# Miniprotein binders against p81326, part 159

Target 1, 226 residues: p81326
Amino acid sequence: MLHFGGFIMEINHISKILEKEREEYIRNKVEEYLKQGFSKDDAVNKANQSWRTYIGHRIQDVIYNLLKKFLKDSGLKVTTDKALNNRNLPEELDKVKRLIAINYGEYLFLPDADVIVYKVENNDIKIIAIISVKNSFRERRFETTYWKLKLKESPVTSHIKVFLATPDKDNEISYKCPNGKPKKMRIILEYELDGIYFLKEDFEETEKAKHFGKIVEDIIEISKKL

## First folded at step 17 (miniprotein)

Design N14
Fold by OpenDDE base, second read of step 17:
Structure N14 (fold): chain B 226 residues (1-226), chain A 83 residues (1-83)
Amino acid sequence: as target 1 above (226 residues)
Amino acid sequence: SEEEKKIRELLKKAYELLEEAEELAKKGDYEEAIKKLEEAVKLLEEALKIAKELGNERLAKLVEWLLIMVKFLIEEIKEKLEE
């Protein structure tokens, strides 16, 4: 249940909402794993891992729904990589899938594309942007960068903007040089990607690093140029 | 400033409406919850306008984010009503 009152005061509300659920979630999962015969330590570890996966999906779903809603009036469409992982795709989604595919010679593979924004004009599909959603950067730190670079290698996909959306709960990329020390991850991600959008207030803003609230406007602007 | 005071008042009222909406939603009164949230949106939009007029970018960004979140909540509740 959405706790609205304490929820609104802080911009990091998605992360905070999810964090409020964490204790209960962990407790329930620990109990579940104990019942499955795991040791207490294993149960706790598995519960924490489950939580990371769970919260990641929740944030992704929120971002997807937000973008879907706010881009609708602009005639833009939104889908996900999960929706594309179907054998029987509607024609439109099949085209979307093909237009984001990366060539590896004998094989075509999809980039990690948590959210895909596209438009349909005269029965032609144009991919506008891919948004990667990351709650934390503990694993696969430069995965999004890899996909951006791969998309640039083809004239079919080179125009596709790649954005990262994150609450950056652990402040891994919120600042470029905290305490005078450069954060390699922030610098590289900002350099290689088309934009980073923060679901928080406390971050170093730059031309490419913006508040998530700007992503809709930016996508609409890009769409007009395509 | 008087304008900052007004923004604070609007935010306070918006928060109150959000709390009411939460309680209503918990009770399953989703329609009334949506009405409260829509009213909150109006207050936040006014607050945003004032913040922009004052050139307070930080406050404007905060309010803008709140607007996005409240609008999202409205849609989530609407989806539940259709389900």
Scores: ipSAE 0.019, ipTM 0.320, lowest interface PAE 6.4, mean pLDDT 86
Fold by ESMFold2-Fast, scan of step 17:
Structure N14 (fold): chain B 226 residues (1-226), chain A 83 residues (1-83)
Amino acid sequence: as target 1 above (226 residues)
Amino acid sequence: SEEEKKIRELLKKAYELLEEAEELAKKGDYEEAIKKLEEAVKLLEEALKIAKELGNERLAKLVEWLLIMVKFLIEEIKEKLEE
C-alpha cells in the first residue's frame, strides 16, 4: 500500500475529532443566540464567528504549553498577550511588555503577540520571537505583517522574529492555484514574516514555511545567535 | 528496508491506538482515551528516531507533525476531564 497515504490518514483523525466538536459547539451557540432574539441567519453567522475564536484560543493554548515545556531547558521563557494585559503585572512581564510595545507618539500599543518567547540575561530581557496564531485569514489577513513592519522600524525591536502559526484548514495560504503558483496572500506573508509554521501535512515547503514540529528547534537556534 | 518496515509497523500500531482513542472519547471514556494516545506518542517517538537515523526528512517531518497533533488532542481531552 501507499506509505504516505497511511501517514496522512493518521493525521486526519485529529481533524475529524475537532470537526465533531465544532458541530456540537455550533448547534449550542445557534440555540443560545436564537433565545437572545437573533434571526436564524444572524444566529448561524454569530455561532460560526464564535467557533473561529474558540478554536483559535484552543490552538494558542496548545502552542503556549508546548513551547513552555520544550524551551524551559534552553533557558527560554514563554508568556502570552493575556498575561501581559493583567492589571497586576510582575516586574519581569512589565519589562517584556515595554520591549514589544510600538510607539505612536504619546501612546504605546502592543502588537498582536499571542505567544512571546524571551530570555533573561543578567537582569536584561531580550525578546526572541512573537508568534501570531491564526485559524482564519478573512478579516485580519495582513495584521501580522503590519506588526512585523512596525517592529522593524525601531532598533529596540528590529531583532524580534515574527512567526505565524496556523492549521490553515481552509487552505487560504497553503493552496496552490491550478498553474502551480501560490496565492498572493501566501507570497506576501512569507516574504514579510520570519516564518510560517503549519499545523497540517500538505503545503509547499520552503526555508520559511515549515511543519509546526520545527518551531522549537528554530527558536533555540535563533536564541543562540542573539 | 528493514528499518522502513519497522517504521510502517510502528505507524500502523499508532493508527490503531488513535482509532481506539477516538471511539473511547465518543463514549466519554476520556481517561482510557488519554492512555491510548500516550501509547501512540511512544510509538511515534520511536518512529521519528528511526526516520531521522535513515535521513528520510519528509517522513521525519510527517511524524513530527503527527506527534504535535496527538499531543494537542491529549491536552484537549484533559481539559474536558477537568470540567
Scores: ipSAE 0.000, ipTM 0.202, lowest interface PAE 15.3, mean pLDDT 75

Design N15
Fold by ESMFold2-Fast, scan of step 17:
Structure N15 (fold): chain B 226 residues (1-226), chain A 83 residues (1-83)
Amino acid sequence: as target 1 above (226 residues)
Amino acid sequence: SEEEKKIRELLKKAYELLEEAEELAKKGDYEEAIKKLEEAVKLLEEALKIAKELGNEELARRVELLLYLVKWLIELIKEKLEE
């Protein structure tokens, strides 16, 4: 099949390619956690989780750079939540931050927006989409959904599309049961989110669950309606 | 069109090379994996050229995306070999 993205970005294959780096990374992180006073078992568990997070950040960086490159000619800009948390923000990014912040009484918090797509038109900022990148759903299954529901509550943010991008190497949401029924988590995430983009080849596509290669054109199409 | 058939054939061959490269990388044959990926790049660059000449912007974008990801994989593997 002529599907894009999943095979190349599959985290299991990236882990195989980085096997030597993984072994050294884990060894160093175990030493680090032991020095911090963690038990041997806790240190090993934390080191493995740290590796999973590290690889996840590498995938986030690839997605960020890819979107930045391919959306530029469409007049779209891309930033990250990391950039928005810098102390000295350019005026443009400060406006972006204000337009996605969610109010909790006396407090304002940013959603879990690993990658943010926006446009500038007549000095006004319009947020097009936020993309959450997840390599595992074990403990944080509905975090992206929570942020989507909060953004829907305000007329300022209700137009913002919330996407999930994931290799889903453990088949937590891309697997279909033998009887053809999707898992509960897949049903909920697909229902509540504006789209799920899989960085893997083998899954059943729907109108909202697609191969990652389709994200560029989808974002451009959405931006034209805003 | 004949040009659309050629794009499809180039993409099929590129994906076959990507699958071979993955298998080689899993075995630790990184230099051989890079060679397969570089061959896939050449096929994808040809497919991209034809797609652009055809005016199929959507297909061109999709090929360009895949090309970017393949080039990123090559850089990643090369980085490991240089250490």
Scores: ipSAE 0.027, ipTM 0.425, lowest interface PAE 6.8, mean pLDDT 78
Fold by OpenDDE base, second read of step 17:
Structure N15 (fold): chain B 226 residues (1-226), chain A 83 residues (1-83)
Amino acid sequence: as target 1 above (226 residues)
Amino acid sequence: SEEEKKIRELLKKAYELLEEAEELAKKGDYEEAIKKLEEAVKLLEEALKIAKELGNEELARRVELLLYLVKWLIELIKEKLEE
């Protein structure tokens, strides 16, 4: 591993560069929400949430595009839950959607699947992996774990690997036991998920916790076994 | 290897440019920030090329990730300038 010393290009740099933009965005959104009749505190909270959502989507798009690019030569295909959120889907995507659906008795619902990796063989679709992208873990900390567990409950979906990709900018899950104190979230996520992939250099590496750069190889390997 | 050293140097310079861009952006000088980021893109592209030539796929992917993020950042700033 080329240790580039203290020069770890982390998504943190993006966040820092966007700080002024964030401030302006927040200000504008606060004003918007105030005009809508929200209290100042509510407006600020909503504005901050809006910003988190915005940045989260952008990171998701980046990861999607990267995976699409990296997996292209392997013959694997990539889509998103957003692309599946359509009434009129191409046959291929309609099949993908059905193959990741979770049964709740009278209803079928899709898991949160920011990125879906699948292959097409002899007109059959095999779902390989779902990648959840999280910029921060302030909200819905174990949502990805929930979906993993739900997918395991069906023989149709039990084979689907669920990965988490995150820059973990706040170091919420980068280390298991910093200062001798267990990080519950890291431990649980690592235990329940098939892998955690960090878009950063400063983290505790384990068998399941790896740099994002390894996700492609892992996905390809899994695909060969299906 | 000499090539690995070159990659490290390129990455170091790219990071420095990112820091400069950050400082410029904080001051509201987004145009100059974009210039620094575009220069960083060039360095990262060179680093990527070398990494690929070395056959180090993992390193190449890491560099490519960084490259993509920087390009994305440029786009974000440009979008802001157009508003």
Scores: ipSAE 0.261, ipTM 0.660, lowest interface PAE 2.1, mean pLDDT 87

Design N16
Fold by OpenDDE base, second read of step 17:
Formats: sequence, C-alpha cells, structure tokens
Structure N16 (fold): chain B 226 residues (1-226), chain A 83 residues (1-83)
Amino acid sequence: as target 1 above (226 residues)
Amino acid sequence: SEEEKKIRELLKKAYELLEEAEELAKKGDYEEAIKKLEEAVKLLEEALKIAKELGNEELAKMVEFLLFLVKFLIEDIKEKLEE
C-alpha cells in the first residue's frame, strides 16, 4: 500500500499529459516552429516529433518515480545520469558518478543510465543496478548492451546489473521467435543484459525477461548480496 | 470527431475514478479503492478499443500504458492485502 498515492499521482500526471497537454503542446510547438520560419506542414511534423520525444521522457520519468518510491522502503536510493551531469554535485552523487564511470584511457564517460540504483552503507556507496528505459527500439538498438559489456570490463563496475525496462509497444522484443523466426534483438538483449522488464502483459516470459512488477524484488534481492 | 470526444470523456472519467481510489486508499479503504480502479480499467479498455478503431496508434499506446499501470497497482494492492 506504500505507493498507492504516489502511483496514482504518477498515473494522473500521465493522464493529464494525454488529454490536455497534447493539443496545447502541439499548438505551442507549431507556433514556435512557424516563428522560426518553417512552413505550416513542416511545423506540424516537427511538433509531432517533438511530442513523441516529450512523451518518451515522461514515461521515463514515471518509471523513475515508481522505482524511487518502491525502492525507498528498502533503503535504496535512485538517481539519473541527468542528475549526475552537474559540475557541483553533492558528495554522495559525486561518488555515485565516479563508481559508474567507464574508462576510455584518457577519459571517463558515464553509461546511459536512465535510473541508477545504489545503497549507502557506513558512508560507502555500492552501485546495484542501472536501468535503461526505452519506449521503442527504432534507434540505438544495442546501446544498452554496449554499456553492459563496457561495465563488465572493469572490476569496479563488473558487479553492476544492467536492466532494460520497456513497454515494447511495437513488439520488437516481446517474443523470441514469433512465427518461427528468431528476433535477433530480443535474443541478444536477453543474452547480454541481466534482465528485461516489460511494461506490458503480452510478452514471452523467461528467466531474464519478466514483468516490470518483478524489478523491485529483483533489485532488492541483488542489493542483499552486495 | 465524435469518437475522439468519446475517448476524452472515457479518459476523464477514468481519471476521476483514479482520484477517488486515491482518496479511498488514504483512508485505508483499499477494497473500495480496488473497485474504483477496476472500473477505471473498463473505461480505459473501451478508450483503447476506440483508439485502435480510429487508427490512432499514439493514443492507443498511451492508453495501453495507463492500463498497465492501473492493473499493476491493483495487483500490488491485492498482494499487500493478502499479506
């Protein structure tokens, strides 16, 4: 029951976005693009693209907030790569940033990390998991896999679990072999990642491919082993 | 269109039910909250159907996501009530 109010609040937020915000958002964006000198048709197309991006971010925010709320009771903390993209970080977040950084010789870069789950014990930070949230796989299909592999290359980061959360609206990875044909993306993602969590009901469940509802439990279990 | 108007009405009613469910949950009335959520699911399913019939894929996908969240919430509450 811990998260009912917060969960409904997030649902309501999404809901409000769907009804009132789209028309207003599109109108405002169209006007903006018209002012920039685009044609009416181009302005409308760009506004629609902007809206898709906006909604994608909102879904990500909802997932972040859900995880934050559900994991809080277990004493786990969450942050994002965006929050870490600051020159003046609190000590805790600065430590988190350093503990997820990938070494490229002269440079350290952060993996794409929509959600970072960590715990603080005796002033020590342990990174538990990185969660990538993808609404669609039209672009950068294996980016999350790349980051997982890079994290494995260092003993500092090799323990970090990498999960993918997706509604998979286009059923790109929901099934391994639909119609007898292997889905390369599903197979590779499931093989390379520590888990895939579906924000939908219609998918092929496996040991690594689960309903999103299991992600909190899985993360908590992992945290106990660290 | 009339169908779009109907979808908006359904979504509005679903949101109202979600708000009612939240208030009920705050009062500790989880059983009644679940009932409201289940009613919201029905409205969202109808909205989804209409959206699909209209070929509005974007709206359909968003409604599907809402349905997922509401159903997840119902399950979470039920599980906790059984503990």
Scores: ipSAE 0.229, ipTM 0.606, lowest interface PAE 2.3, mean pLDDT 87
Fold by ESMFold2-Fast, scan of step 17:
Structure N16 (fold): chain B 226 residues (1-226), chain A 83 residues (1-83)
Amino acid sequence: as target 1 above (226 residues)
Amino acid sequence: SEEEKKIRELLKKAYELLEEAEELAKKGDYEEAIKKLEEAVKLLEEALKIAKELGNEELAKMVEFLLFLVKFLIEDIKEKLEE
């Protein structure tokens, strides 16, 4: 399937047109949940949650494909956490998985790595960056920060850049001080992470908080230092 | 400004072409969809030129990102044609 409206939605530029797509999706999901016996209020709540999940996956797919296409000529490779959870991993991806896994005694866990950028030189793998994709910050606002701090603790993983990519449609982290009132979440995320890349036009830009279009050149530049 | 108004008009027309391309692609008319997307590329390139001449860095970055997305879509559809 092809979804051009999804790409435009990621830059949050044509919100009025995309609101009709959201309304149609929610209307259909509400009908589906009502047929399953849910109350109207529960059906609406479940439909809204379904929309957020759907859009989140769409954003991740767009970012993955865009990076894969534009980083290929720079000798960089791109994969996803979904690919790393495949039961029959190729040797290369198994090595990638092991290089980003964090040890908790008898257990190994992957960080929140929706998209992973790495390079291969003479059969040696170097992880360049992981990108966490968030379209909402209500429940898991500091999950990416937690994984950054864990990766930073090990000399094996401390070089890995941790980026957040987000449309931030609700303006939850777009500004540090709207009308002079501090947004603590934006301040903390910008301080702890290596970068925030916005899929939208209007936000408070800094050296670490940039438009998503800058991510390709930034990753290439980082890879040259490794 | 008058230049910013022209950029908005170019972006609106580019979006209309993207919507037309999406409808064509849904029907399997990939060659015509690519043609519409290539027309959108021309409009976005003009918008980017004007934005840079205005010194509006934020708008220029946004248009550059849109251009990235449209070019990506063209390549994605071209791969579909080869199937």
Scores: ipSAE 0.011, ipTM 0.262, lowest interface PAE 9.7, mean pLDDT 77

Design N17
Fold by OpenDDE base, second read of step 17:
Structure N17 (fold): chain B 226 residues (1-226), chain A 101 residues (1-101)
Amino acid sequence: as target 1 above (226 residues)
Amino acid sequence: GPEEILEEAEKLLKEALKLIEEARKLAEKGDPESLEKALKLLEKAIELLRKAIELIQKALDQGVPEELRKKLEEAFLEAEWLLLFAKLLLRRIKEELEKQK
């Protein structure tokens, strides 16, 4: 537990570190797209889009690895929706997949679940939490909220906590009422979700809006009540 | 073979972790001399971790049995995580040194 505190503070700079790689990444991608026959303008646009995808995946991977490592000692397991997108799943992951599925009548679909935390007790699987990782809120601002609401509709999934983890680089949801004006996105996300965890220091802390360093403790506490 | 690569990678990870832990302790002191020592340790740790990642990637590219693949993937993730941490700490220390000048 003691090793967690110093480690967590360093996560505040994840966005800044990744941004240092941006210039080189963009340059290389532009060159690649030019070689593929795209115009200079198209190549730049595609490179920027590629960067957004790339940085999003990198942040997700970091969060996944952190949670996997820090939850291991508590006996909790971590997986991803990507890992569940396989025809030949181990029995354990097949059960996890079924326990997070949302019913749409004739069809079952998985929520967006960048990280899934679960426990195995007496060969039974209990899903504890789903963590959505977002670098920016430019697109699909309330998708996580949608999935939370859908999960609540079933007694099978209603207990699953849904968390948002974000560096919120552009301060889109870091404050509720900057300059006296309410930010709808922050207010709605905080209201509907079980928690928002920031990979930064500069944010308005509330009961549900916390530093990412608290997520491990919160998940462990939830797991004990299930 | 791939098993030997995994063993070497795990050794590198263990060494890198020790260096990072030592660097962290030094950085907590906050004095310029300690910070400079921490920087050197982190640079070495980063080098070891990059080597570990390269070795693991090479092994994974050769095709390995499923059991060994899982171990390599775990080691890979650990290496990437430690590398990120080392870089973050390195940056923080550099920023602190600049503030003290």
Scores: ipSAE 0.071, ipTM 0.495, lowest interface PAE 3.6, mean pLDDT 88
Fold by ESMFold2-Fast, scan of step 17:
Structure N17 (fold): chain B 226 residues (1-226), chain A 101 residues (1-101)
Amino acid sequence: as target 1 above (226 residues)
Amino acid sequence: GPEEILEEAEKLLKEALKLIEEARKLAEKGDPESLEKALKLLEKAIELLRKAIELIQKALDQGVPEELRKKLEEAFLEAEWLLLFAKLLLRRIKEELEKQK
């Protein structure tokens, strides 16, 4: 017998998040606009407008919540670039921030790390993976690759896996040689990164280019070797 | 008009979500009869989602006002995510049924 528990939890988790957050987001924004002096109808219209902007960037939050839930029982922790920018940062997250920082002479800068997976052993932090989430590749095509190459330069960060997660709706990196024409972006991203995880069914699968459903299993295996 | 198309698309999305939820519960039972029922529900959900996507694309092609355009784009995104989830569950159930043969 196959157990559907983990897969079913993924669908249930995403579905419930989308339903709850739409209702909660709209209610909160309506209250906010009403306090600003807008009419009820205007407040509702502005809240719906705000939700449309919000949902266009929701994929990062969906991935964060999914990974947090599925990795918890494996002793792995998940945070975000947004959390690391909080004014009052907990000691543990401050350590995470320091361990992913890249040296530029007299300056330290953080890579663009939408989702970060780490573990705590004997009160020491070890970064497992950084996940970059992209909906479009028309601009900043190799940004994730740039950060991967910079992380390789330091013994502190060289072990960190760098993954790309994408729905790739416009089929920009789904295939290496569609119609016999090499897609340089797909070829370079697959070569330099540790993995590409597609949030879609139709793509050219390789050892490094997989369906998003494999990411939890892969991260757990990487963690065991560290 | 475009507003009527949005209403129809939203109705199709709501119906598809209910079918996906029913299929999920049947899949958890794991017996062949429940798995086959889940497959039929998912195939129907996929048809409804594809119809919703087609309707939304036709509405967007008609040059709609900015407010309605954004609502249609949001419905399109929701339809694409539900379609992905339905296809993933469908594949998983087919794999399990094959193993039971």
Scores: ipSAE 0.000, ipTM 0.181, lowest interface PAE 14.5, mean pLDDT 79

Design N18
Fold by ESMFold2-Fast, scan of step 17:
Structure N18 (fold): chain B 226 residues (1-226), chain A 101 residues (1-101)
Amino acid sequence: as target 1 above (226 residues)
Amino acid sequence: GPEEILEEAEKLLKEALKLIEEARKLAEKGDPESLEKALKLLEKAIELLRKAIELIQKALDQGVPEELRKKLEEAFDYAEFLLMLAKYLLKRIKEELEKQK
């Protein structure tokens, strides 16, 4: 039934592809900026900033496709906040949007839900989890915790698991201090969220902070209890 | 240039923090008038923080030296924290106002 070894192998394969993709992207962007008249140092810095934006979207897309592929056989469906923000929505996605939207008087806002996992059972939709994807913590690091707190306030959304997925290549939350204590940001995120999934190998694993390879199994288990 | 943008962003962050602190003091009083004033201060703080974040992102896109990049990233982190704090306080104050209606 379950081929989680295949999921781990695919994660490892994609990691290697992304590393090669980074090298080629940076090289091409540096050349582009040099042609525009920027100095070598400026071209390198601009290329690195461009890569940070690019990889953010690329990692989100990769996670979406992996989850869609590996959750399908368990009857689970996957969508994105990008899909939910389309002007003309299919009925099923319109229902998904309504079940995760947060009411602020005249306004409805979607949480920071890069990837959304749900199931359809007896014509009813159950939202299982939302996954915030962060390639770095320069962008809105605590917004995910805010959305978790908001979702907990309503009986309609309080069951929804809120996860963070991140490679954390800069060791902002996965590396512990020399004295063995986690960084304050890691403590806050782990406390408030339902789980953190790292796309890296070297970190202190806990009940809530796990290798990304465990996310499929965890989501399936959560879905069975709903 | 990027240094001037950082200076402008830092001024916005200082003003936002001042507004958040003032809102906390008003919220502590607990009466509807004070809570309503606190909401307005937090809404203004959120506006300033969003402007600061936008300015910092614009500066980072300009390919700045490593030392300045680190300062911009630190300012960005701080702005994100203050935005989270302001939003949380705004939520709690709205809840308290609703209870008093």
Scores: ipSAE 0.000, ipTM 0.140, lowest interface PAE 17.8, mean pLDDT 77
Fold by OpenDDE base, second read of step 17:
Structure N18 (fold): chain B 226 residues (1-226), chain A 101 residues (1-101)
Amino acid sequence: as target 1 above (226 residues)
Amino acid sequence: GPEEILEEAEKLLKEALKLIEEARKLAEKGDPESLEKALKLLEKAIELLRKAIELIQKALDQGVPEELRKKLEEAFDYAEFLLMLAKYLLKRIKEELEKQK
């Protein structure tokens, strides 16, 4: 129990910690874009967009590393869609890739799967969960929901749990009905997904909306039922 | 104004969602008549969604306060999601109808 406390605190402040790097990052990127011939306003805008992308990747990396570490003892393995984007995959990862692929007739495509959790039993691979990581909901707010629905349509992938992990910095989905007004995005995401995990403390907890600290336990429990 | 556009867009989205859900229920029956009805509903939904997207884009292009911009962007993303869903369901239903022929 004690080892989880420090971990939870670090998770809750990931966004804040990363924001400390923002000023320096922005300054450097602005300078870079100015050297490329962009106007000052364009350089600032591009730098801000670059930061959003950068911080998103950093959060994803943190979550990936955390899950990899905490699930290791349970015998569960973790990979990413990026790791699967290779022509020459190890046999294990090639199997993982095939088991998460979505059929579009003549083509197979992978869902957005920032983190993929799977187990290997008797040389067979079982996909347990896909975790989508979002820092902000400025774009593609329901993309994860689409992939969940697509995965649900095939008997091969219907068992795969789809989770969303987010710090939700701007409180886009932290509450269902703030000030008595329903937040469509929270309601829909919670309804369609198997769970939402917050990297923060200030949110409305429900059966499906939990603190990120519970994700490991939930994944392990799911893995035992598969 | 942009606020009115948002309201209209939200109305269109609500209607489109209703049509999609009705289409889904009809498609679950699996008979050719139900599938054909579902197709018509989805085509209408797609039309409404495209209109909503156009309206929202128009409002965004005019420049709006940050709070309204966020709402418009949310509506836009939802519209795009529903459009993708509707198009997918449409394709699946068409494929099913072809199999029954």
Scores: ipSAE 0.033, ipTM 0.308, lowest interface PAE 4.5, mean pLDDT 86

